# Ledger of designs, part 25: miniprotein binders against Putative transposase y4zB

Target 1, 356 residues: Putative transposase y4zB, of Sinorhizobium fredii (p55729)
Amino acid sequence: MITTGTPTTRRSAAGTAGADLCPVERCGEPARPGGRLERQQPSPLSPGQRPLADANARRPVAVFAETFGLLAGQLDRQTRREGRAMLRLIDSTPIPLGKLCGWAKSNGRIRGMKMHVVYDPDSDCPRLLDITDANVNDAQIGRTIAIESGATYIFDKGYCHYGWWTAIAEAKAFFVTRPKSNMGLKVVRQRRIKVAEGDGFTVIDDATVRLASKGDSKLPIPLRRLTVKRADGDTITLLTNDRKRPAVAIAALYKGRWQIELLFRWIKQHLKIRSFLGNNDNAVRLQLFAAMIAYALLRIAARLNRITMPILRFTDLVIRCLFERRDIAAIERPPPVNPSHRRPRCSPHQMSFAYV
Key: E = the ipSAE of ESMFold2; O = the ipSAE of OpenDDE; V2 = 0.75 times the mean of E and O plus 0.25 times the DockQ between their complexes.

## First folded at step 13 (miniprotein)

Design m2 (from k1 with R17K R20E Y21W; at its last look DockQ between E and O 0.30; V2 from the best seeds 0.00; counts 0 for: pae E 1.51 > 1.5)
Fold by ESMFold2, look of step 13:
Structure m2 (fold): chain B 356 residues (1-356), chain A 80 residues (1-80)
Amino acid sequence: as target 1 above (356 residues)
Amino acid sequence: SPEKIKEVEKALRFAAKLLEWVEEAGDPELAKWLLLAVKLLEAALEKIAKEGDPEKIQDLREKLDEFHERIDQLLSKLEE
């Protein structure tokens, strides 16, 4: 080697994993940190302080997110052309960051952020709306969405904002949500339930209602309340401004929110946010955005192969098959091995990703 | 079927964007998920290949081969 390298100032015993080194030195220490020193270390920043340099660091995220939004928008246009309903699931999930730097404030507060997502279940396309402090109200972010006429927005009770609900109705769009526990509703008339049975649920009440709560808030639109008994849970109450669709269809739309829960669980299981991300939201946002693209891609690829198992089970199976080759079509849990026997050996060269 | 071919094309656009990210960031976890997705798309393309335009199918095969090679190179580099 022809290198005019400057040796380090110390000649500590350099055990390298060269061909002549004994195997013991290869495995001498417990698991070492996989990361080398980062070029940039997080600096201690007070909450709400964002320097001008951070604004410049946001430009790659904006370009990345714009491209994803364009791809999702093209699919949305295709759905409208086919005459299918445009569905928009809206939800948020906490992302605990703990102490954003190695030395955290001792104020006793738990720190975290929220990821806010809009999801189109027909296209399996999630879109990141924003990442905010954990104390930002969900409805504040939800109402930043440009309302699309004819779309149906499905969200939980954390998105209660009567002005936003009114704007949705005025745009000839729809919402399906759950009422807050303190929301007073007065029945105006009962509605006939022609078809009550849905997939895994039964509609047991359908009524036109109006807001009866006292206070400064007004909701100048008629509401429809559904009571739904689910097979996997107790009874739930839904609210909508949709007076035309059958009750079972509206309840089915709300049931579809489980898709966004799968996304959140998948991201949390397979995304590792490093604790060194103290003053650079950009790295967190990019990691979340990339994970969302990976999820969408895996959903499309699995659908094209007619894989019907839930995505979380599928990805768990893939991980196990990388290290324990088994027939994926026969993934039923085998009976427990007798305690007197070791686990069966699996050949690593028999890994298969082929399905139907 | 033309509809399934269009779905493969859409998936390739997502894969291209994710590949740019993992190449820039050096993210081995997402690179492995991207590799899985590419392998699934290769399998799906071959299941529909006899139903589609042979020239279109070959173009998609070559695009998937390119992605596969780039991901393999990335994962080899990251294992260093």
Scores: ipSAE 0.545, ipTM 0.880, lowest interface PAE 1.5, mean pLDDT 67
Fold by OpenDDE base, look of step 13:
Structure m2 (fold): chain B 356 residues (1-356), chain A 80 residues (1-80)
Amino acid sequence: as target 1 above (356 residues)
Amino acid sequence: SPEKIKEVEKALRFAAKLLEWVEEAGDPELAKWLLLAVKLLEAALEKIAKEGDPEKIQDLREKLDEFHERIDQLLSKLEE
């Protein structure tokens, strides 16, 4: 009687470590977290943070601004040597200071400051343009940038200034932006789209346009309007003075604008810029400069290590190294892309009527 | 390459400025970021060490080690 013992295959429960890959692979402007910025009131400074706030109030912001400028200038010099396209992402991020900073101005949404940044995506080099009151217009700060010939400036609809766009064109530079909804554009000529399909988007319209209003004198430059359908189904309109580049290339440049939003997200998430070590303007500025220095330093250090990874991946690895005390040697080994475990379809049915 | 050594030297000058701030500001989060930057610079330096001027590499090691110790001391004081 040969008792054939059936081997019980222990199904190893593969723990679904859901690496929440930030869903920022959405081809487009990451949905502005229209999540209510819950007014996380800045926690009152702990007693230990008060001496620090007072020290920060007395420090000269200029030293940090210069240090950051030198770091940023070092990062930018490498990119120029590589002969890469001169891209300049311009964006701003609100820095909410809350009720503790009674001096802080409001933009009607937040009380606080606004950090204005130019970002070179090829060098991963941020440059701080300014730290302003929250009510300062983005286009006002964007106009302070030195226009570099051959550069392509990429910015959102907040940077709408016709004189500045004209100046970019006159400097033999380019811009890619979104028109405001109230910007009347007249089609002059429909353009042939040779390649419509891009990485996670389709170009559905390409036209040479002009202003429709008597305001043609306000923007005396040849314009091109693109309409781009994203993979998520959203349609965006782009406006550029670039008459030469393929429509897909221009749309790809504007897609790349998400990189500066990732920088801002990183700064806000990982440098606790919401927990200010000071409740005065100077202390806030110092903390923001220090944060930007730290970022630039990490980017230099990463580049020296030949760490060629998207900012998101770098930042995620950096977070893991900081929180998990992982050895830096682990930064070189990209975590294995866990294959997308199909979420099991939870069947709906078990209505267990527990009566108690 | 001589260029990479100069980059490490520049990064260290900036790390020094950040360290001075972090020490006086007792910011544990920036201290951790700075520590990560220093350790990345150490790892970078070891990759260049085979191709670089030994004296400059040693000077940079010593400076990185000093920064590492100062950051660790700061982090220890901030955990108390």
Scores: ipSAE 0.438, ipTM 0.846, lowest interface PAE 1.0, mean pLDDT 71
ESMFold2 (binder alone), look of step 13: mean pLDDT 80; pTM 0.732

Design m3 (from k1 with R17K Y21W A25L; at its last look DockQ between E and O 0.62; V2 from the best seeds 0.00; counts 0 for: pae E 1.7 > 1.5)
Fold by OpenDDE base, look of step 13:
Structure m3 (fold): chain B 356 residues (1-356), chain A 80 residues (1-80)
Amino acid sequence: as target 1 above (356 residues)
Amino acid sequence: SPEKIKEVEKALRFAAKLLRWVEELGDPELAKWLLLAVKLLEAALEKIAKEGDPEKIQDLREKLDEFHERIDQLLSKLEE
């Protein structure tokens, strides 16, 4: 009687480390004294760069703006699937200008400009609203947007303007934002949360609210406050006029704001405004529009090539193609999922490109 | 599809505008991004070439080749 002992194959649970690259909107920690961004002072213009800088000072920004608008319109038209919710992410990014741009205004943190963008996440289409001085308030530029009925505007606490929020509601549009800490809200009714769990977050509170102060006259619209706990443990408060959508859907819309942050990261990382192109307002505007045109063109080219990937993955691909001189035909090959090939230890010394 | 060809043609018209500006701006980073866009447009064109008007496909190839040459010349001048 030969007892054949069956070997119990221990199934190793391959933990799928989903790299949940949610940019942590760190609530309110005082910016740790950022490691001294070695202020690489932009080198003074060489004598040969001056004529170019002067030429760029005279170029009509309007032609670049129009070209970008047309190109962005080409990007948008083909991705509009009927029946999708119109989403509009509104955000701004500071464009730091060095000490050489003595004309540039300060917002108290940086001297430079600010790029204001509306982004459609479904079409992956950025639209430039404006390029302003760094001291211009986001809510001032946000109010210049033509309000589309049925659209959902998603923006941070910087876009706090009660009249604009009222106008969005009156236009039968929606907004999702974060209230300012000083915004007194009174609970009118607690709402039932049917589904609390979302992708990397839990909705812990859902209430109909109103402005607590003498402000019923300032914000005469029904509001809803959500409290959302992220997987990292951070808790955020959301404010919306959308009374119908599930709490998890509203929270997911606000989570989707990271997509515009990736655009801004891409611009800052790869399209560095160089001092050699000009140290004047017009030259900076030209560079930003040229950068946005390049971005939109790459997105169109990628779409035409059937490259359907998130902007982050596209960015990584573009980086690899530019720096590794890889054949673009290799873009279609998913990197072999073979986990076993030891990443060659890129020596730690090359990563010291100081983010200035 | 005729629609994809028209999209490549439109993209190339924008690339042509951007190229002139990149030549004028002297930005090597924008030139590299434009080069990448051109190479992606070439790869896109080859995917549709079998379904397209051969004459239009050839005209678009020639335009893309011209763009490559001009970008490479620009990059060479900016690396000096």
Scores: ipSAE 0.462, ipTM 0.848, lowest interface PAE 0.9, mean pLDDT 73
Fold by ESMFold2, look of step 13:
Structure m3 (fold): chain B 356 residues (1-356), chain A 80 residues (1-80)
Amino acid sequence: as target 1 above (356 residues)
Amino acid sequence: SPEKIKEVEKALRFAAKLLRWVEELGDPELAKWLLLAVKLLEAALEKIAKEGDPEKIQDLREKLDEFHERIDQLLSKLEE
């Protein structure tokens, strides 16, 4: 009968007094994944879960979502069999649509949609959680993830939800995130920094913290705050429930979010949304799923040829192969640098801290 | 080796589903992505061809050739 890692109600989680309940959970009855967003039910793209049915769809989004789920699951199972740590990068990217798409919603910065992705950097293959209107909050979608014990979830400050963070901790999983600017934190104890220097950053503070008095009962787990100075950037603050890993390792995990940002750039550079027949919500969703399936197929095919290069190099070589028709064997040897393409002044791993 | 042949076969089934969408969409960029994936699958199949069942390998070669031809025809039509 136990089918979920989703947190139960406060009564079912007895002994964790002070934990926040998810807004969509009913008191006295455990909520399963997919019940947390009852006001407007976005359909999460998880293995085994069906996407939201659309009666007006000419081509069922569900078929493509299931296809992508099966393909992504294949890549994830291969990584788990290799005994590697389970990392889950969570992020979203806006998909801007012009004013000519009158059905598209605005979030105050863009009119369009958002694509929400969970990315496993070891398999180099994303899992598409959902495609929503631009005004849907990231935390609403992040909470729909089935929590995997032992995994580390890395996400941005837009994913702030104390009940969800508590559920991650209760599932014996970890998170690394940014606190919101107005989050009141009280230092409980300073921690010693044994190794401060990382790749392109320095950890300058490491402390055990808790929420200030107003939030004490809302997040009843030990918290750790890191302050990280980037070599070419501003100081950032990280928050985690991981008390074991060295501070530099935790900061490196958060820096690794650049990989999902590169995937988003790749999709946006190679996807011509305005080339659709009949621009509408369903057509945009289908094109985004098609792009994700194409990416996953490319990564499977590359792995079968032992092409395991980083995403940046892979996307550049893919473009060159499509236009230069190079021999497949030459993919492992990158082409000469184009004089108009200067190397970054920063490490590729620092791109996620810069945010465009 | 048998596991790799099964991976190629499964990738082809997913590629077939994507090709139908790309044909309806009329998207040359997605067609180029799919063409590259097919070329990589062809290369992978040839690396394991000596270790596999010759009849199965030939069946997969023929499926990849058919796929390649359909993508080429699609790209020619879209560029016209």
Scores: ipSAE 0.476, ipTM 0.856, lowest interface PAE 1.7, mean pLDDT 68
ESMFold2 (binder alone), look of step 13: mean pLDDT 79; pTM 0.723

Design m4 (from k1 with R17K L18F R20E Y21I A31V; at its last look DockQ between E and O 0.39; V2 from the best seeds 0.00; counts 0 for: pae E 3.4 > 1.5, pTM E .729 < .8)
Fold by OpenDDE base, look of step 13:
Structure m4 (fold): chain B 356 residues (1-356), chain A 80 residues (1-80)
Amino acid sequence: as target 1 above (356 residues)
Amino acid sequence: SPEKIKEVEKALRFAAKFLEIVEEAGDPELVKWLLLAVKLLEAALEKIAKEGDPEKIQDLREKLDEFHERIDQLLSKLEE
């Protein structure tokens, strides 16, 4: 009787390393007023910073704008790989100026300026559109962009202008945005979702829509509405004129808008843009251009070194290397995989019975 | 590759403009970012040095050395 013991294959549970997706801060809850943002008053310029602030007040912004334009043009030329979708992320960031900048306008939330950027995520190339007063509407600046045929413009609900969206469509370009809550949309046709699941989101609705109001004449283009549920449980509505791309692909394009938010976070975090050397419009503009030039140089230098990691991760590693006085050449070495210290198998205690 | 050399040359022209900015702005954080960009351009140059035109590689090294000297002068002025 040969008892064939069947070997129980222990299924090794592959631990899904949860990629800590940086929490996409909720785009749209009004920050509850209760967070005392300690108004870090910009520290008064040290006596040594005053001459520099005055020098910055006199230097022509045009030189910096030209330099940045040339840098942006360098980043763009190399990344025109044939067949990639032309993407243009459009966003703005408020630049808070302290009480010392009495000249600065208020948007009702901050006193300061606003930096408007177009970002090509494929080239990792930011383009500065404008630096405006904080009260300037995003859609006003967005409308100044030269519309490129075949490009896909990705922007938030702040860029709501029906004439501009029509112009994008007429130019054979695309947009992906969020409708305002007051935008009445009528379903014309429900669309079949072939693939609902995306990377960290699910498409739950896809419909051809039109404007529902007597304003149909204001937006005479075929529209598509997507409803997307994020992994965090938040649901967002997207609006596009792209009638052809899969719903998941359109939702992924809008997810990619976080890259311009990362640029703005990087600028604000690393260039201390809250502590302006100078209390004048020119000095603020110069520092913002310097910030953008620094970013573009770091991107070029990273590319030349074949550094493929996101700029934030690169800058974090670099900051660590600078503070730890580590060689920058060590950034290319994957962190030594800590050899799993095979805990020495504790040899069983040989109880040596010492016969005393 | 000739393309990478041209890219380094072009990056250095921008680093020069950025240095001019940093010299006038006196922002210690901008100096750190410039220094980093320069060190990354050096590392990039050394990677291409074996395959590049020796004269162009040397010209780019000399320009990077000039950048270091100007950065060090800036750092010294910011520590005073």
Scores: ipSAE 0.332, ipTM 0.785, lowest interface PAE 1.2, mean pLDDT 72
Fold by ESMFold2, look of step 13:
Structure m4 (fold): chain B 356 residues (1-356), chain A 80 residues (1-80)
Amino acid sequence: as target 1 above (356 residues)
Amino acid sequence: SPEKIKEVEKALRFAAKFLEIVEEAGDPELVKWLLLAVKLLEAALEKIAKEGDPEKIQDLREKLDEFHERIDQLLSKLEE
């Protein structure tokens, strides 16, 4: 019998989580990708008498992900040679597999999964860290990232792990995040805000803080807390170990997380999971990886064409041009919009290709 | 604009990895995304062709022609 696919690296279990919630076989590929195609070794064929050795000879998705990671590494080395700081946006999102699991509900349970991504906004380079069961803690996956000195890691409050934050600080790297709702912080010193106004937000507080909680929780590094009022009226609190950058610059880094959220929305709008039989694990991972590459290509191409519209609208127009025989070059000038009905899009979750 | 040429070269490296995935998977949805990406890169290359080094522009055109040939082979394989 052909295994349902090559699992990715060790499926991470959260340090406090019990058994997996998904009753089906593990998905993902082994932690160590195979450096050889399966076709180099003889293997038995599946029923149906087709040459299904192709299913067994498929390169593991991990090989494609590692090859793309090598390209990302080349871009990182170029960034370092140019003296630019490395930025790493980290986030996860649920994968919409509920309908597919519903069609295949043999056990009456619905499979829940999420994808974990690291995104470099300067090179437009997403990287798939892992696909896990939905019960896996985000911080446990975040800890698998090799910490690069001088880099800045930006993530949400779901990545709260004091040991990992300490390791980032000890590696002379930086993080920007939000505190958990139950995190007690004590102000040690107020900091002066020289420039408070940013693009779509205002920094209204900047303080050196320390963890006030008791018990097993310990964070042995100095912390900086920012309070940021966003243009939509929402006020958020940020935490960082970066004591040198201006408060407005740190807040801008966190605002940049909208780029990974936009990637997630794009993937969910355009992802159609086609295969649920046999090799569905490889098919799902391949589709997610392909969607990330397609998104990166579209962002680069729109930048080269000086397209100023949001990426979601741009991809819709490209699809319509292919089906409606409209020239792609005409996309640079979208059709006139009735000004009396137009609502401008202002949002921290919006991206414009004119903002390079 | 050597910067724009470098961006096209970056996009072609991504497209090469995408093509490898599409060849492996044989999924029609992936072929659709690949076709969209290649057509968009062709439009971008022709837009910058007036500004760039003619030799480098021709090299990139030849690379794109190679992609078209491989896509045609893939489409023929999928029809079988």
Scores: ipSAE 0.252, ipTM 0.721, lowest interface PAE 3.4, mean pLDDT 66
ESMFold2 (binder alone), look of step 13: mean pLDDT 79; pTM 0.705

Design m5 (from k1 with E9Q E23Q A25L; at its last look DockQ between E and O 0.18; V2 from the best seeds 0.00; counts 0 for: pae E 1.6 > 1.5, pTM O .550 < .8, other shape alone 7.968 > 2.5, SAP 77.155 > 70, placed apart)
Fold by OpenDDE base, look of step 13:
Structure m5 (fold): chain B 356 residues (1-356), chain A 80 residues (1-80)
Amino acid sequence: as target 1 above (356 residues)
Amino acid sequence: SPEKIKEVQKALRFAARLLRYVQELGDPELAKWLLLAVKLLEAALEKIAKEGDPEKIQDLREKLDEFHERIDQLLSKLEE
């Protein structure tokens, strides 16, 4: 009686490390002073870059703005599915200008400009609202947006303007934002949370609130405050005029605000927009519009190639394909995630693409 | 249709003009991204031409014609 002991193959659970690309909005820790952003002083324009900078000073920004508007309009029309909630992410990104731009204003943190964008996440369509001095308040530019009835505006605490929030509500639109820490809110009614768990967050509080100060006259709209605990343990407070949607849906809308940060990350990381070829306002505006045009063209190209992946992932794959001399048509096949192939140490010296 | 290919080629010529313009702006990184966008548009357009999707081609055509006309007006104003 030969008892053949069958070896129990322990299936090692390959933990799919989902790269949680959620940008950690670090709640209000005072910026630890220790990140010396090496002040890479923008190298003075080489003598050969001066004529180019002077040419850029004379070029009309208006046409780049129009060009971007046309391309943005192309993104919007094809992605309008009937019946989707109109979402409008509003955010701004600082464009730091070096000491060479003596004309640039300071917001106390950076000297430079600010790019203001409204983004439709369903159409993946950015619209440039304005390019302002760095000292211009976000809420000032946010108030220039035409309010669309039924739209939901999603913006950070920088867009705090009670009159504008009232106007959104009066237009039968919605907003989701973060209250400022100094915004006194009085609970009027605690709300029942039917579903607390969301994707990477838990809704821990839901209340109807009013402004606590002599400010019932300043914000005469019914408000709702949510408190959301993120998976990282951070707690965020949300404020909305949307009294109907589930708490988890409102929190998910605000979580989706990271999509506009991907655009800003793309612009800052890939276009190296800090190396302005010009020390004048017009040259900076031209480069920003050209960057937005490049983004829009890449989005059109991605759509035409039926690429549904986020633009950052698409651009990273294309960069890899260019460096690996792979056929761009092969981008449709995600490279087999074979975790075992050692990253070829691309030596830094091979970036001498000889312009042939 | 031969006309579909011509308008695709028109889009590509536009993106290539914008590329030259950005090269003349002296932003080599932006120029690389525009060149990439051009090459991806080329590949997309060859694919669309082979797939024969008439609606996507027509919508792209109209938009690219408007875009070309605007850039030609631009370039003319920059040469003045």
Scores: ipSAE 0.234, ipTM 0.643, lowest interface PAE 1.6, mean pLDDT 68
Fold by ESMFold2, look of step 13:
Structure m5 (fold): chain B 356 residues (1-356), chain A 80 residues (1-80)
Amino acid sequence: as target 1 above (356 residues)
Amino acid sequence: SPEKIKEVQKALRFAARLLRYVQELGDPELAKWLLLAVKLLEAALEKIAKEGDPEKIQDLREKLDEFHERIDQLLSKLEE
């Protein structure tokens, strides 16, 4: 009943319903001797000057923005109220390409590319920020994000850039991150922890801090450090500019970064780079975009069926239903034969989110 | 509801674009995910069929059936 008059959803160029759904009939042209459907040498390899090349480079971002609008339109009144905090998870994942792609650059550990994503966990809405050579620094890409006032940006220690953190604070936005191992901090004041226990963790310290050397001149914003002990005994340190929210709430936001790892795992598990008349930069980008669109379609379809489980569990259950001939409406239920799926495994070992 | 019919129509338009990418890439895994998405859209359409415009629902059902068959044919080709 309530409609948003603000044009936050990016419009697609495709229009009229029904007739526009039939561009696939062109793909049905008969395969003739001499290769595939299109035989002429394509002229669009002229570097980067044609509007067609610009349009292709932007379509996956526009589709993901449209997917976000579609998902938001399905939210009921309760989930809208619960999703009032704007969350933006930021991360990147390496795409190793050295065996298949001699053209790819190296970051010293792998030869390939990186996929940089901004993700809203409340609406399960990813946005591709950029696909870069592997040697591009994470913070360089992270600071290109248009900062939204009131949003909370959650990222790992690879996104350390004091100027960017200052810009987030000046825009009346927030960040939650981890300090780099070489970051010296001095406690300015201890803070009281009213509620220490969270889901699978305990906040054991909450302090106002500053950089040990040249504090305000390098980072002229309030800085808060949390020390969090996970249920498996692993202890992590978090940094934020948020002085108002309870420590357990801030720690829970950082714990929620696991959601973007599920997306990356899905992409890496199901992305196959095919050698086909030269595996080039554009082909890899199309594969990554196609995988992101497939992910978005599955999440839309799941939402339409009121399925809200994580993507890896969802895809496993759907595949099981397809091959075991179970009712697709039963996808929300755990498989009867695996009692371990009820709770995540409590690892006897420490499990850290090791990111590159 | 009419809103859910529009959402299925929009999702099918995106699925059609993804099919083009899958054909260009020759990627059977993406074709499988397309098939799964279409099957979920079919299930969603059946759940909303009782309340919607019968003509729009039948039109959309036919489009989904055609798209489903095209993905099956593509999968057969790609897995050879």
Scores: ipSAE 0.471, ipTM 0.859, lowest interface PAE 1.6, mean pLDDT 67
ESMFold2 (binder alone), look of step 13: mean pLDDT 82; pTM 0.769

